# Designs tried in a protein design chat: VH-VL binders against o04291r164to392. Part 20

Target 1, 229 residues: o04291r164to392
Amino acid sequence: DANNPAGLLSIAEEALAEFLSKATGTAVDWVQMIGMKPGPDSIGIVAISRNCSGIAARACGLVSLEPMKVAEILKDRPSWLRDCRSVDTLSVIPAGNGGTIELIYTQMYAPTTLAAARDFWTLRYSTCLEDGSYVVCERSLTSATGGPTGPPSSNFVRAEMKPSGFLIRPCDGGGSILHIVDHVDLDAWSVPEVMRPLYESSKILAQKMTVAALRHVRQIAQETSGEVQ

## First folded at step 6 (VH-VL; framework fv_ragifilimab)

Design s07
Fold by ESMFold2-Fast, scan of step 6:
Structure s07 (fold): chain C 229 residues (1-229), chain A 120 residues (1-120), chain B 113 residues (1-113)
Amino acid sequence: as target 1 above (229 residues)
Amino acid sequence: QVQLVQSGAEVKKPGASVKVSCKGSGYTFTGYYMYWVRQAPGQGLEWIGYINPNSGGTTYNQKFKDRATMTVDKSISTAYMELSRLRSDDTAVYYCTRSGSERPHYMDVWGQGTLVTVSS
Amino acid sequence: DIVMTQSPDSLAVSLGERATINCKSSQSVLYSSNNKNYLTWYQQKPGQPPKLLIYWASTRESGVPDRFSGSGSGTDFTLTISSLQAEDVAVYHCQQYYSLPLTFGQGTKLEIK
């Protein structure tokens, strides 16, 4: 909880290390999506094959905004993620190292009338790295890690966010390279059998956040600069 | 053969916590969800929650959300359910049960049950 | 929450006679896209854990005698034992898995007359 900042910082640093390993490393076997073509403005979308539970995707792309601006836009999740119903920031804690830790409760819209909506209790860690890159990483908190006590949410199924988020690197000559990881366990067993493949291993669902984030940031960049992309 | 073997009976005072274990054998432990269900004497079955042993991800019945904690130790194929701040009406037989990828949400294999008695 | 209501609470049937147990859900547990009912029946003998009998409202679990059958759709379901045997004395529970929280009926106690 907010009353244990040292414990929360330890969780935040662990999440950051795991996120960076997914975003830039080989800790997980990534499979490149068929039909993706490399190019200056292309996104390289890949999906984890067999080394993870739940569904995971990573992507990267160029955006014509500086890292801090990209981070600011993406932290306002309801503005770009259609399925996000509400975000409640429960606590904001200085990390003591220049970073910020937020305890967040998120509610999502149900994907169909016959599937329950998902909610998340997460820790989000924002910090600047030595190379001028900005990182925003997020993971679910469990009762064992001091997860926040919230109001009763009888209409939701608790989902688990594995270390996920954004690594935003400055480009030579201006702008940023945005790396995205989305890794969630939506609890496939809580939905009817016919919907389970969508929640367990769907490439479409895995890519939804990464595509939405990149499209939104590029749209804002276009509106800000007055350029047509 | 598939088996779920639970820890032995417990007697606790009101306000205490209890932790029940459930060891799986004869199947791939991470291939099935583990559910927890309780039954008070002479009453019906009541779902507590379930855990994905592969990820550690949990889903709780709202009634138990603030008191129940489910965990897993994959190295010994064992699931745990801890219930805190016990009351006399928590006296019940607690069951672990598995649900598979082929036949979801119905419990095909059940542990023998653990009687938890809460009394002064 | 989907509320499951069984009837009767208890039932006494003579050996060899038909036993019928009803289960009603407060909301439909039929998924229109696959036309399946998300309903199970469990048998629980004294001192034992529940045992799976029927899933998808009417599919009998492997090893369960054919005298047991499930029927119904939407909100109204029935478990039938066509010819009661002594070993069938138990409490029978229905359960829905259409939505969370998972909910059970209160149970029906079946006894020999």
Scores: ipSAE 0.000, ipTM 0.431, lowest interface PAE 15.6, mean pLDDT 80

Design s08
Fold by ESMFold2-Fast, scan of step 6:
Parts: structure tokens; C-alpha cells; sequence
Structure s08 (fold): chain C 229 residues (1-229), chain A 120 residues (1-120), chain B 113 residues (1-113)
């Protein structure tokens, strides 16, 4: 709850450490997605985790925008993620270290008509790192971690977002290197058995967010640069 | 300190549209949901919808979904609610309200209200 | 959707006496996991917007006098004003926030006898 800012900051720092381990570390076993071609149409490196619970993917790519602009674009999820129905910021809390903590409620569209849509209650932590990088990391909150104690929304199954987000490193001469991690547990066990592999380990679902994010910021960068004359 | 200030009264003919504004001050505008609620003369309160000022994401009462449009302009901390195809029974005071800080969906701060009169 | 019904529609009470207003929901607004009732009370004085009095059925908003109290659970709720003051003349509204759409009672008009 917003009345325990020290507790929320503790959760935020834990999420940040875990996110960074996934985004740039070697502790997680990532498998490169096949079918990506090098060259101007390359969207960067996309990989799926073999050893995480739920569905996990990461991507990395160059973007011709400054880190803060990349973060502003990506924080507006409904503008670029087709599967995102709505994102509501419930509370905004200064972290006391120059960072910002947001409590967020998100609704997604269902990937199949046989299962309920998923929703998320998350903490999103935005801050600058000592090396000049900007980070936006997010994870689910439960009643045990100071999250919602109210009734669940009808027609939605609560999903869990494990530490996920964006690490945006500045490049000399302008632009950024964008690292993306998406790690979610969509509660496959609430889905009919025939559909569980889709919600538990789908390569298609795993890469959707990371690919969409990278393509969207690159499109905005191209539009910002202009190409007339 | 914390205030919501709405635009002035409007008189409209049936079939027209009305757009009401609501300017927030004294708090972080993007940190709270903004709700729209109306009250017909001598009647109870009726919820229209809410908007997240940070994302622009909206949730409407099904009764108003096809006629109401909520938007925000973050640069001036102002929310808008437009209601189209007005009928005489849309005559009401329209309020913007801010969400409670502990849990969404109860309202802790209210604008002064905007009277919209729909008559031929 | 949840229908909120208030009683009485109007009430006249003498200064210094107790006023009692009731609100019933068509479905329980008690969430068993946290034992909280998703019910609010608002005060609306003539010509003014509503003002939050009570949330979670019984928690007074900061600055609200302690003569105002909320009670009840599940489907039956009561707003009590222990000693009516002149400034308490208003319409009182209950609201549930257990589920969407958000719904209000029809209001109870409180007058001086």
C-alpha cells in the first residue's frame, strides 16, 4: 500500500536486481530465436528462457533516441502493445533516491476464446543507475507484498509478472542500447488442459512483447528523424 | 490546495454534443484516476466512467459507452468529458472527481460541477 | 450490477438528536479474504458537490467530525449522526466499489424538524 514507502522501495530494489540479472547476466539460460535475419530489418537479439517458470523472453537492440525518451514511449504500453487492453496508474510514489515507484493495474486481451483474459497488479520502478543508464522494471504485487486486498475483477484471471522491463543504456554520439525482459506466469493451470502448453511455454507468446517494444521505438525514432529531402 | 476546477454551464439543443473540462491542481495529476459522475435535478448520482491521466486509458459505464468520450491533456493537468447526441434527460450537473489514495473507485475530491441543460 | 437502495427517502430530525440513514446492496460488498466492506458515504449540501465522509463502511475520512459513524456489513449498512448540527442538513449518498459499474443509492435528504 502507498502508506509503506520503505517496504515498496525494498520490493522495487529486489525486483531491479533480479531484472538486471535476467537482462544482462548469465545466470539464466537463454535460447536464441531462429528465423531472424541480419541486416537493416534485424530487430536485435531475441531469446527465450529454458529454465524459468512461466514464459520468459529477452531482446536487445539499438535505438536512435535518448534513454529518457525511450522510457517515456515504452511506459505507455497500450500505444504499442496490441494485446494490452488498458493500463491504469493507481499511485505514484517518489522513491527518495531520485527514482519513482508506480502501482499499476493492467488488463490484457485473451490469446484464445477458450480462456479468460489476464490482468496484473504491479509495482513499476523507474530510476537512473550509476553508469548513466535508465531502468524501468516491474513485478507483480500480491496481498503478501502490499498489493491489492480487494476482490478480483470479473472475467479476468490474475496473472503474475516476474521482474521484467527495460534497461536503456546511452550511446556515445547519441541514441541508446535497449535491453528488454518479459517474464510472466499466465496461470496455465486455470486453463483447460488442451490449452496449457500455449500459456505455459509458447514461443509465440514469449516474444510478442519484446518484439513489439523494439519495433515501436525504432519506428518512432525514424519518424522523429524525418526523411523528406 | 488540492482542487478540481470545471468549465462553466452549457445550454445545448437535443442532438448536440457538450465537452466539459476539469483542471486539477495541488497534487500529482497523473497519479490518480479521474472519474466523471452526473446528477439530474433532484436525482441521485450516476457514474459515467473513469480515465487514467497518465496513460489515457478509459473505462466506461456501458450505459454511456457509445456517447461519452474522456480525454486528458497532461501538459495543462486537464481532463475532458464529451457527451454526444444529447437528449433532454441528459440535463444534469456533471462532476469530475479524483480517486481515493488507498483504493481506486471511491472519490475523495470533487469538482464544483458543470450544469448542462438540454432543451429545445 | 449491484443495486443500492437507501431508506428513508427523507428524514427530519431535531437539533442535537440522533439521525440514522440506511443503505442496502442487492449483493454482498464484503470481500471475505480481507474482511472489508466496499462501501462509502458522501454528504451533499445544497448547491455543492458531494463530500467523502466514510469509506470501508466505517472509516472516517480525515477532517470528518466524530459524530458521523458508519456501521454494517455485507448487504446492510447504516450512517449515524449522533448529535445533529445545523450544518449537517444535506443529502447523503451511499456508493459501492466492490464491482463495476460503480453504483450509488438514490440519496436520503436530511432536514431539521
Amino acid sequence: as target 1 above (229 residues)
Amino acid sequence: QVQLVQSGAEVKKPGASVKVSCKGSGYTFTGYYMYWVRQAPGQGLEWIGYINPNSGGTTYNQKFKDRATMTVDKSISTAYMELSRLRSDDTAVYYCTRSGSEQPHYMDVWGQGTLVTVSS
Amino acid sequence: DIVMTQSPDSLAVSLGERATINCKSSQSVLYSSNNKNYLTWYQQKPGQPPKLLIYWASTRESGVPDRFSGSGSGTDFTLTISSLQAEDVAVYHCQQYYSLPLTFGQGTKLEIK
Scores: ipSAE 0.000, ipTM 0.419, lowest interface PAE 16.6, mean pLDDT 81

Design s09
Fold by ESMFold2-Fast, scan of step 6:
Structure s09 (fold): chain C 229 residues (1-229), chain A 120 residues (1-120), chain B 113 residues (1-113)
Amino acid sequence: as target 1 above (229 residues)
Amino acid sequence: QVQLVQSGAEVKKPGASVKVSCKGSGYTFTGYYMYWVRQAPGQGLEWIGYINPNSGGTTYNQKFKDRATMTVDKSISTAYMELSRLRSDDTAVYYCTRSGSEHPHYMDVWGQGTLVTVSS
Amino acid sequence: DIVMTQSPDSLAVSLGERATINCKSSQSVLYSSNNKNYLTWYQQKPGQPPKLLIYWASTRESGVPDRFSGSGSGTDFTLTISSLQAEDVAVYHCQQYYSLPLTFGQGTKLEIK
């Protein structure tokens, strides 16, 4: 049961394992976008599958901030994700292993007036790995796993976040290597047929979070260091 | 109209158990967490635990974990809190409360309270 | 555990005057990711259960009069009643919901001078 600390930690650890597999492994078949140039600044690997629900995107890049600072910045989702309307942290629970579990409710703005806005009920797990890496991993909770507890909003369509988040590894030269995964199911069947391709296979929606996160952290790093672009 | 109605006052001897009921009405009972909070005479509020009425899952304050048991009966929209091995310092008004609409861990609707007196 | 401390324990204020009640937490209840303070205020009139007044430190619950306001951030919080009315005689409690266990202040008793 998700509403007890042991159950929440179990869900958090499962989400972390799946997220790490997506972020650094081959759990998903990733297709490199046309026009992307590989290198330490590489971004924009996208996987869109007809056999799996949802849209997945992965990105990786260098940022000139330490892992914990990157995590603090990215946890404030409304500050860098234009389409994020609100983030309400319902609970903050120490994981007992030095990590933190948060129960979060997020509302997004609709991409068009023809489709309802999406909302998410998620568990977010933040912890430091033994190699000094910091991880922020998030996934949806269903009624079976203890969420959502409030009445449904008639103006929103519940979306599902599959294990997603940030892996922030310290870099030998200073700063961090930031790995980003965004994997969501926006419930394409609840929108008018003409809009369904946007919710099923949109490259724009798939990249929006990963690109915005990386650009925002780099901008703050530049401002903090006093460097000019 | 949202209401939580609790069972009546009880007098118990040390070592006994007490079971307080709380009936919800005017809302979807399984849509909100149910909390139990007590208040000793002239003292502040003390959290005992909460239950998710949909799943039956419980979270207890460690102070009460070995003596408190929270349950629900969804068919009658009623929550229960049983406290065992009562001591004189368990004398208090016991409240059931509903989770907030914007966050589960603040309480927006409160029952009227049940006075439990533990006396020799 | 986060310890909540209220001051004063008891306060007497004349009708129409401003009442100020303070609440301190032993550690910050401000969550940096959402910039919200996990702090609520309850009003408890004699013989009645507590009633929610304010959540998120400063957000007034529906139906609560405008004379009630909450302020503060991090560890120091204030409940203000701008013009005390007779029906405001009560014990006021602060509560944090930043982490479990949920904890309350000891309460502040507000009386008319």
Scores: ipSAE 0.000, ipTM 0.442, lowest interface PAE 15.6, mean pLDDT 81

Design s10
Fold by ESMFold2-Fast, scan of step 6:
Structure s10 (fold): chain C 229 residues (1-229), chain A 120 residues (1-120), chain B 113 residues (1-113)
Amino acid sequence: as target 1 above (229 residues)
Amino acid sequence: QVQLVQSGAEVKKPGASVKVSCKGSGYTFTGYYMYWVRQAPGQGLEWIGYINPNSGGTTYNQKFKDRATMTVDKSISTAYMELSRLRSDDTAVYYCTRSGDESPHYMDVWGQGTLVTVSS
Amino acid sequence: DIVMTQSPDSLAVSLGERATINCKSSQSVLYSSNNKNYLTWYQQKPGQPPKLLIYWASTRESGVPDRFSGSGSGTDFTLTISSLQAEDVAVYHCQQYYSLPLTFGQGTKLEIK
């Protein structure tokens, strides 16, 4: 629905506000995950939400790359997320405020052998904030908001991405502080009732996405510095 | 036994709000979408919206999205639909219903219905 | 929106005879990738909620008698009751689930002659 840029920008800015509330705010109660190895090489604090719709996870960590480079790496999702099958950028729309809006279709591999693979139809908004931070936030579109009409692709169940993404703050000494939020609903309703208690894909996927993103960026930072062992 | 049990009949004046409840039992409540559908006397069925009880995510029919609010309380396996700023033409039987096993958006189990009468 | 139109509005059939109810969609509800028609039929008796009879245009719900059958593809669908019984007196509704908003036909009232 590239013929309504004002409407898409409105949706993008609503998503940004909600994402920022999750990434840095107190609107969501976050619980530290038990059993994570927090050691010296840990990727930072990973927390799971207890009081939001769907399954939300967030993580925060330092990375030795500038904000724009971090964003560039993370926007190439298949490069760092094993469960991502494909990402197709359907449309790129410059926002009047210097930001960019992308309409994106993503396919994921099945989270279990008993559940269907998931796909997403999303709006991704990339922009700079007043404080010099860079943000990439993303949410699902429905037929009411300019997304797809009709059923999902064969063999896929349409999943819902709530406002999710990356907030990348510059550090005075160089590098960035990366905040990650993954908030997804992979819909257990897609599997027969008797198998639904075994389907915990939303929780598993959110954990994988936050961990994989931060580790991948840190790996690239290490390689870029030339400090490989 | 899979069952959806709705709250009792309501009589409201124009401009009021009504909140209908729907309690699921005999199945995993969070495993199925919950839909709200209404039927005016002698008329056909009209879809209002659906909610995912696991996530709380909602999708509304454009005709109702400014007045309808769907919520769930997972702890008691109960869904709610609140309709505000009632008009006389909102008089209808309101049904909750759950999704089918093989696809979203067809309805295999229906509540008994709640008659909402809006009169001055 | 996909508009669903049923015909006839009402139908009277003798016991033991065949009843045929039609449903037409304003656009195709056949999804070419999986070759499925996103169409259901419901039975509604007076004072009762609708009951699912058929989904995927032709698949009978468990417990539904074999005298009920669904057929058709794309935009034109038919519900057939091969030998009408007294308990089949009801209003029958078709519904598409191909796209949102979900839409229903106006209903067909089936009565005994």
Scores: ipSAE 0.000, ipTM 0.429, lowest interface PAE 15.7, mean pLDDT 80

Design s11
Fold by ESMFold2-Fast, scan of step 6:
Structure s11 (fold): chain C 229 residues (1-229), chain A 120 residues (1-120), chain B 113 residues (1-113)
Amino acid sequence: as target 1 above (229 residues)
Amino acid sequence: QVQLVQSGAEVKKPGASVKVSCKGSGYTFTGYYMYWVRQAPGQGLEWIGYINPNSGGTTYNQKFKDRATMTVDKSISTAYMELSRLRSDDTAVYYCTRSGTESPHYMDVWGQGTLVTVSS
Amino acid sequence: DIVMTQSPDSLAVSLGERATINCKSSQSVLYSSNNKNYLTWYQQKPGQPPKLLIYWASTRESGVPDRFSGSGSGTDFTLTISSLQAEDVAVYHCQQYYSLPLTFGQGTKLEIK
C-alpha cells in the first residue's frame, strides 16, 4: 500500500532491484546507437522491444562530478527535460538510512498534436548504496500498488513508467560513471493508427531522456570546473 | 507572520453546496501542502483531504471523495474546499491547515475555522 | 484505517500538578526504516483552532513550553504536562500520519480541579 511507509519501502526496493538489472544486466536485448559525432565517453543504447513492453533505452557515460551532485542535478527533471511540463512532489518519506521516497505526479508535453499528452503517477527512490554509489530510481504506481484508482486527468492519457532512473558510481580519481535507464509504456493503442509506431518503438523518442540527461550533467560539470564552452 | 485566513460562517439548506476559502500569507504558498479538516460540534477532528498548491494535485479521504472538491488559485494564494449535497450531519467547523516543515501530513499552522451550519 | 483511542475522555488536575493523557493506535505507527513514530499532539482551546504541540511523538514544536513532553512508541503514546498552568486548559488531540486516511483521537478535555 503506497499510503503506508512500510508498503512504500517494499515497492521502492522492488523497483531498485529491477532497475539495477536493466542498468547493468543482460536480461534485455540492447542495440548500441551510432551517432554522427560519437564521443568516447558516452554510449547510447536502445532496447529491442522483443524483451520489453513499451520503449526502453539505456546510456552510460563519464561525468566530472561526484555521485551525490549528479543525483541532485538529475532529480530536477524540468530543468533538463524539454518534454516535461510539470513535476509535483506529493509526499516525501524517509525510506531507510539516508534513503528518500517521493510520490510524484508528472505531466509531459505531447510529442505530436495528433495524440494526447501523457501523465505519470510515480514513486521515486533515492538512496546511497554500500559501495558509495547513489541511485535515483522511479516507477509508476497503479491501483494495485496504492496509486490513483481513477482515470487520468482530462486531456491526458495515463502512461506507465517501468523501473527507470540513474545509477551513479564513483570513479577512482574523482568524478562518476552515470548509468541511465528510461523504460516507459506510453499506451500506443490509445493514439491514432498513423502515430502508433512513434509510441510503440521509436528509437528517436526512446533516446530523448537519456541524451538530455547526459548532455545536461556534462554541461554543468564544465561550468563548475571554470571552463567556458 | 504565517497566517491562514478563512471565509466567514455559512448557513445552508440540505442538498446545497458550500465553498470555503483559505488565504495564506507570510510563507511560500506553493511550498506546502494544504489540508482540510472538520470538527462537528463537541466531536473530534476528521480529515477531508489535502491539495498540493503548486500542481493542484489532490488526495481525498474516501468518505468525502464523491462530494468534496479542493482547488487553489496561486495568483492570490488562496485554497478552496467545496462540499456538495450537504446533509445536517455536515454541520461542523471546517479548517484549512498547512503541512509541517519536517514531514508531510502533520499540521503546523491552522486557519481560524469556518462554521458551516446545515439546517432546514 | 488506523483507529486512534484517547484516554481518559476528561480529567481534572490541580494547578502545578502533573497531567497525563494517553493515546493508543490500532496498529503500529513506528516506521522501522527511520525509527520514527508518526504521531502528533495538538492543543485546542475553546473557540480556537488546534495548535501543534508535538510531532514525531516526542519532538516539541518551536515555542512550546518544556513542561509539555511526549513519550511512547509503536501503539502506546503519552502526553505529559509536568506542572499544569491555567492556560493549559484545553482539549488535546493525538493524530497519526503513518498511513492514509489521516486519523485523530476523539480528544481529551483537561480542566482545573
Scores: ipSAE 0.000, ipTM 0.443, lowest interface PAE 15.8, mean pLDDT 81

Design s12
Fold by ESMFold2-Fast, scan of step 6:
Structure s12 (fold): chain C 229 residues (1-229), chain A 120 residues (1-120), chain B 113 residues (1-113)
Amino acid sequence: as target 1 above (229 residues)
Amino acid sequence: QVQLVQSGAEVKKPGASVKVSCKGSGYTFTGYYMYWVRQAPGQGLEWIGYINPNSGGTTYNQKFKDRATMTVDKSISTAYMELSRLRSDDTAVYYCTRSGYESPHYMDVWGQGTLVTVSS
Amino acid sequence: DIVMTQSPDSLAVSLGERATINCKSSQSVLYSSNNKNYLTWYQQKPGQPPKLLIYWASTRESGVPDRFSGSGSGTDFTLTISSLQAEDVAVYHCQQYYSLPLTFGQGTKLEIK
């Protein structure tokens, strides 16, 4: 909680390490999506995880915006993720290293009327790395980590976000390389059996956030480039 | 300092409507649910509903669903509760209150209350 | 709906003595997945709004004196004031937040004997 800043920073640093290992490392076995090839018009490389709990996807691509601007755009999640209903910032804590820790409550729209909408209670950590890269990483807080207990709510099922987010590295020629990881557990066992495959390991759901994020940032970059020229 | 400041007392005739305001300060207004609870003279507390100030989404106690309307104005950190078709048994102190930090639905900060008197 | 019942309706206790107030829920407010009881206690002095004393059945709110303690699990809960002081004269309310609609006990009036 906000009364334990050192504890929250420890959780934030752990989330950062796990996120980086997913974004750039081999900690997770990633399977490339068929039909996704690098090119001038490609959305980027999208991969689905094979050896993790829940649903995981990653993507990467070049964008013609500086890292701080990319981070600013992507932190406003409802502006680019259609399935995001609301984001409530519960607390903002300086991390003491120039970084920021936010405690966030998020509500999502349900993908079908047969299943309840999902909500998340997360810690989001934004910081600059030694190499000039900017990172925004996020994970769920559980009762074990000082977060909410997850009582039954009238319209929502509590989902778990595993370390996810954005790594934004500057390019020598200007612009950035954006790495995205989305890793969530949507509690498939709370939905009717016919819908469980969609919530357990759906390629469709796994790609939604990563593709939307990259597409949105590229759209903003194109609009900005048009203004300069 | 976190505080909730409510509008002043109201006297209404049966059949009228009343709208009570509640201004939050000292915290991120959109980060907490806002609840409305009433208390008739000498009686216990009764929950009316809650609103998510960020989204405007509302959840009402079924008893009040057809008469209560909760709204927010984020620009001035103010929540409102309107109760229509007032009856004499709606005479009560009406409270706004903020959700707890660790879990929704317990109430850690309360407004001072607004007395609504319904009489002919 | 979960019905909350308090006992006694009123209680008179001498200064410095122990006061005990009970609250019973019509069904369990213990969430098995996290082992927490979704039960709060509020203190309400005449002419004032309720004030949060205890949440999670036994966790004292910041700034609440240590003479106040909560105990119990499932359906049966107790608020204890170990050594009553004059400023403790109030009505005490329990509330469950396990499920909607949110419900409160009828209140227990605590007076000095």
Scores: ipSAE 0.000, ipTM 0.419, lowest interface PAE 18.0, mean pLDDT 81

Design s13
Fold by ESMFold2-Fast, scan of step 6:
Structure s13 (fold): chain C 229 residues (1-229), chain A 120 residues (1-120), chain B 113 residues (1-113)
Amino acid sequence: as target 1 above (229 residues)
Amino acid sequence: QVQLVQSGAEVKKPGASVKVSCKGSGYTFTGYYMYWVRQAPGQGLEWIGYINPNSGGTTYNQKFKDRATMTVDKSISTAYMELSRLRSDDTAVYYCTRSGSDSPHYMDVWGQGTLVTVSS
Amino acid sequence: DIVMTQSPDSLAVSLGERATINCKSSQSVLYSSNNKNYLTWYQQKPGQPPKLLIYWASTRESGVPDRFSGSGSGTDFTLTISSLQAEDVAVYHCQQYYSLPLTFGQGTKLEIK
């Protein structure tokens, strides 16, 4: 139930467990994309899920920034996600374990004037793991969780984010290994029939979004190393 | 033309289950949400739930969540609503309905209705 | 849950005269971010399923005669039939789709006087 801090923490912990099982486990069947080198040491490794609700993609790669800096960059979603219009933090709640719970409303740009833009109502949970890794995981709040579920704007269709986010592990030589999961349901059935095949291509969008995060962090790392104060 | 055709009337004993079918025609079945709404004799309309025929994803009215099950068979463009542990106050006409063209939550096409009578 | 209350429960109006049916919600169904009222009106003739008349409080469904109109905002809504015809004898239902669960009014029975 999302009506009190204890209920919100319970939802946050469930989201974390589900996210980690997607990022590192076997909870979802992943199909490796052709042309990408396997393993956590490569930039742009992308896999897509089959036989799941919505569309899920995951990627991992090395970045030359420490975990906390990576997390800070990726939390500023409009900076790396081209299609992100706005992110409003509605509430910030300390989780009691050193973590932070945020209630967030996100608006996306519409891909065309014939397709409605998507918006998200989410809980984002940021925490540190025992091994020094940082996790930023996020999921939609729905009527099933007792969360706020107001109607979308007339220009927006409410999309659902399944447990998604970033697992950022420190490397012995400095830098981080970044694991990304993007799992969304964009509600293709809210668009006119002739436009629905466009939203069925959302698996390509999921792949692009996971790769965009990796490339953006790499770009910031390069610019930072080349900058002088 | 767009049409929703439901199965025929049912008479059940208290404690039994009933399964109503709804066959869509004249449109892309997987392109629209399907809703279930009932109406007891002389009373207003009551929403049971809705299903996305493409994904099978369901949303139920909390009142019916423990007894109602909505499913679809895409190969025959048919939706089903099963209501278990029937009581006399479940006597009603049950309707399947299709979503509106610009919003999933108002109903633009309705089936003819299925009368379910629960009596001892 | 949002409770929808219609008034009157029944009314009789002479042919050619104006009929007015009211619907009140227990909380606002106006969404401030898009300024839309999440309210519909349905017409139900004896032995038939409901038929969509009006959505978004005031938008008339295709094929619905222009004598039918919807008005109101927030919590108070009105369905007006400007010149009653014999085929308009029916029960009229309002419905909100602002919040789950979806809820309907109890219905208003319209008869010829």
Scores: ipSAE 0.007, ipTM 0.455, lowest interface PAE 12.7, mean pLDDT 80

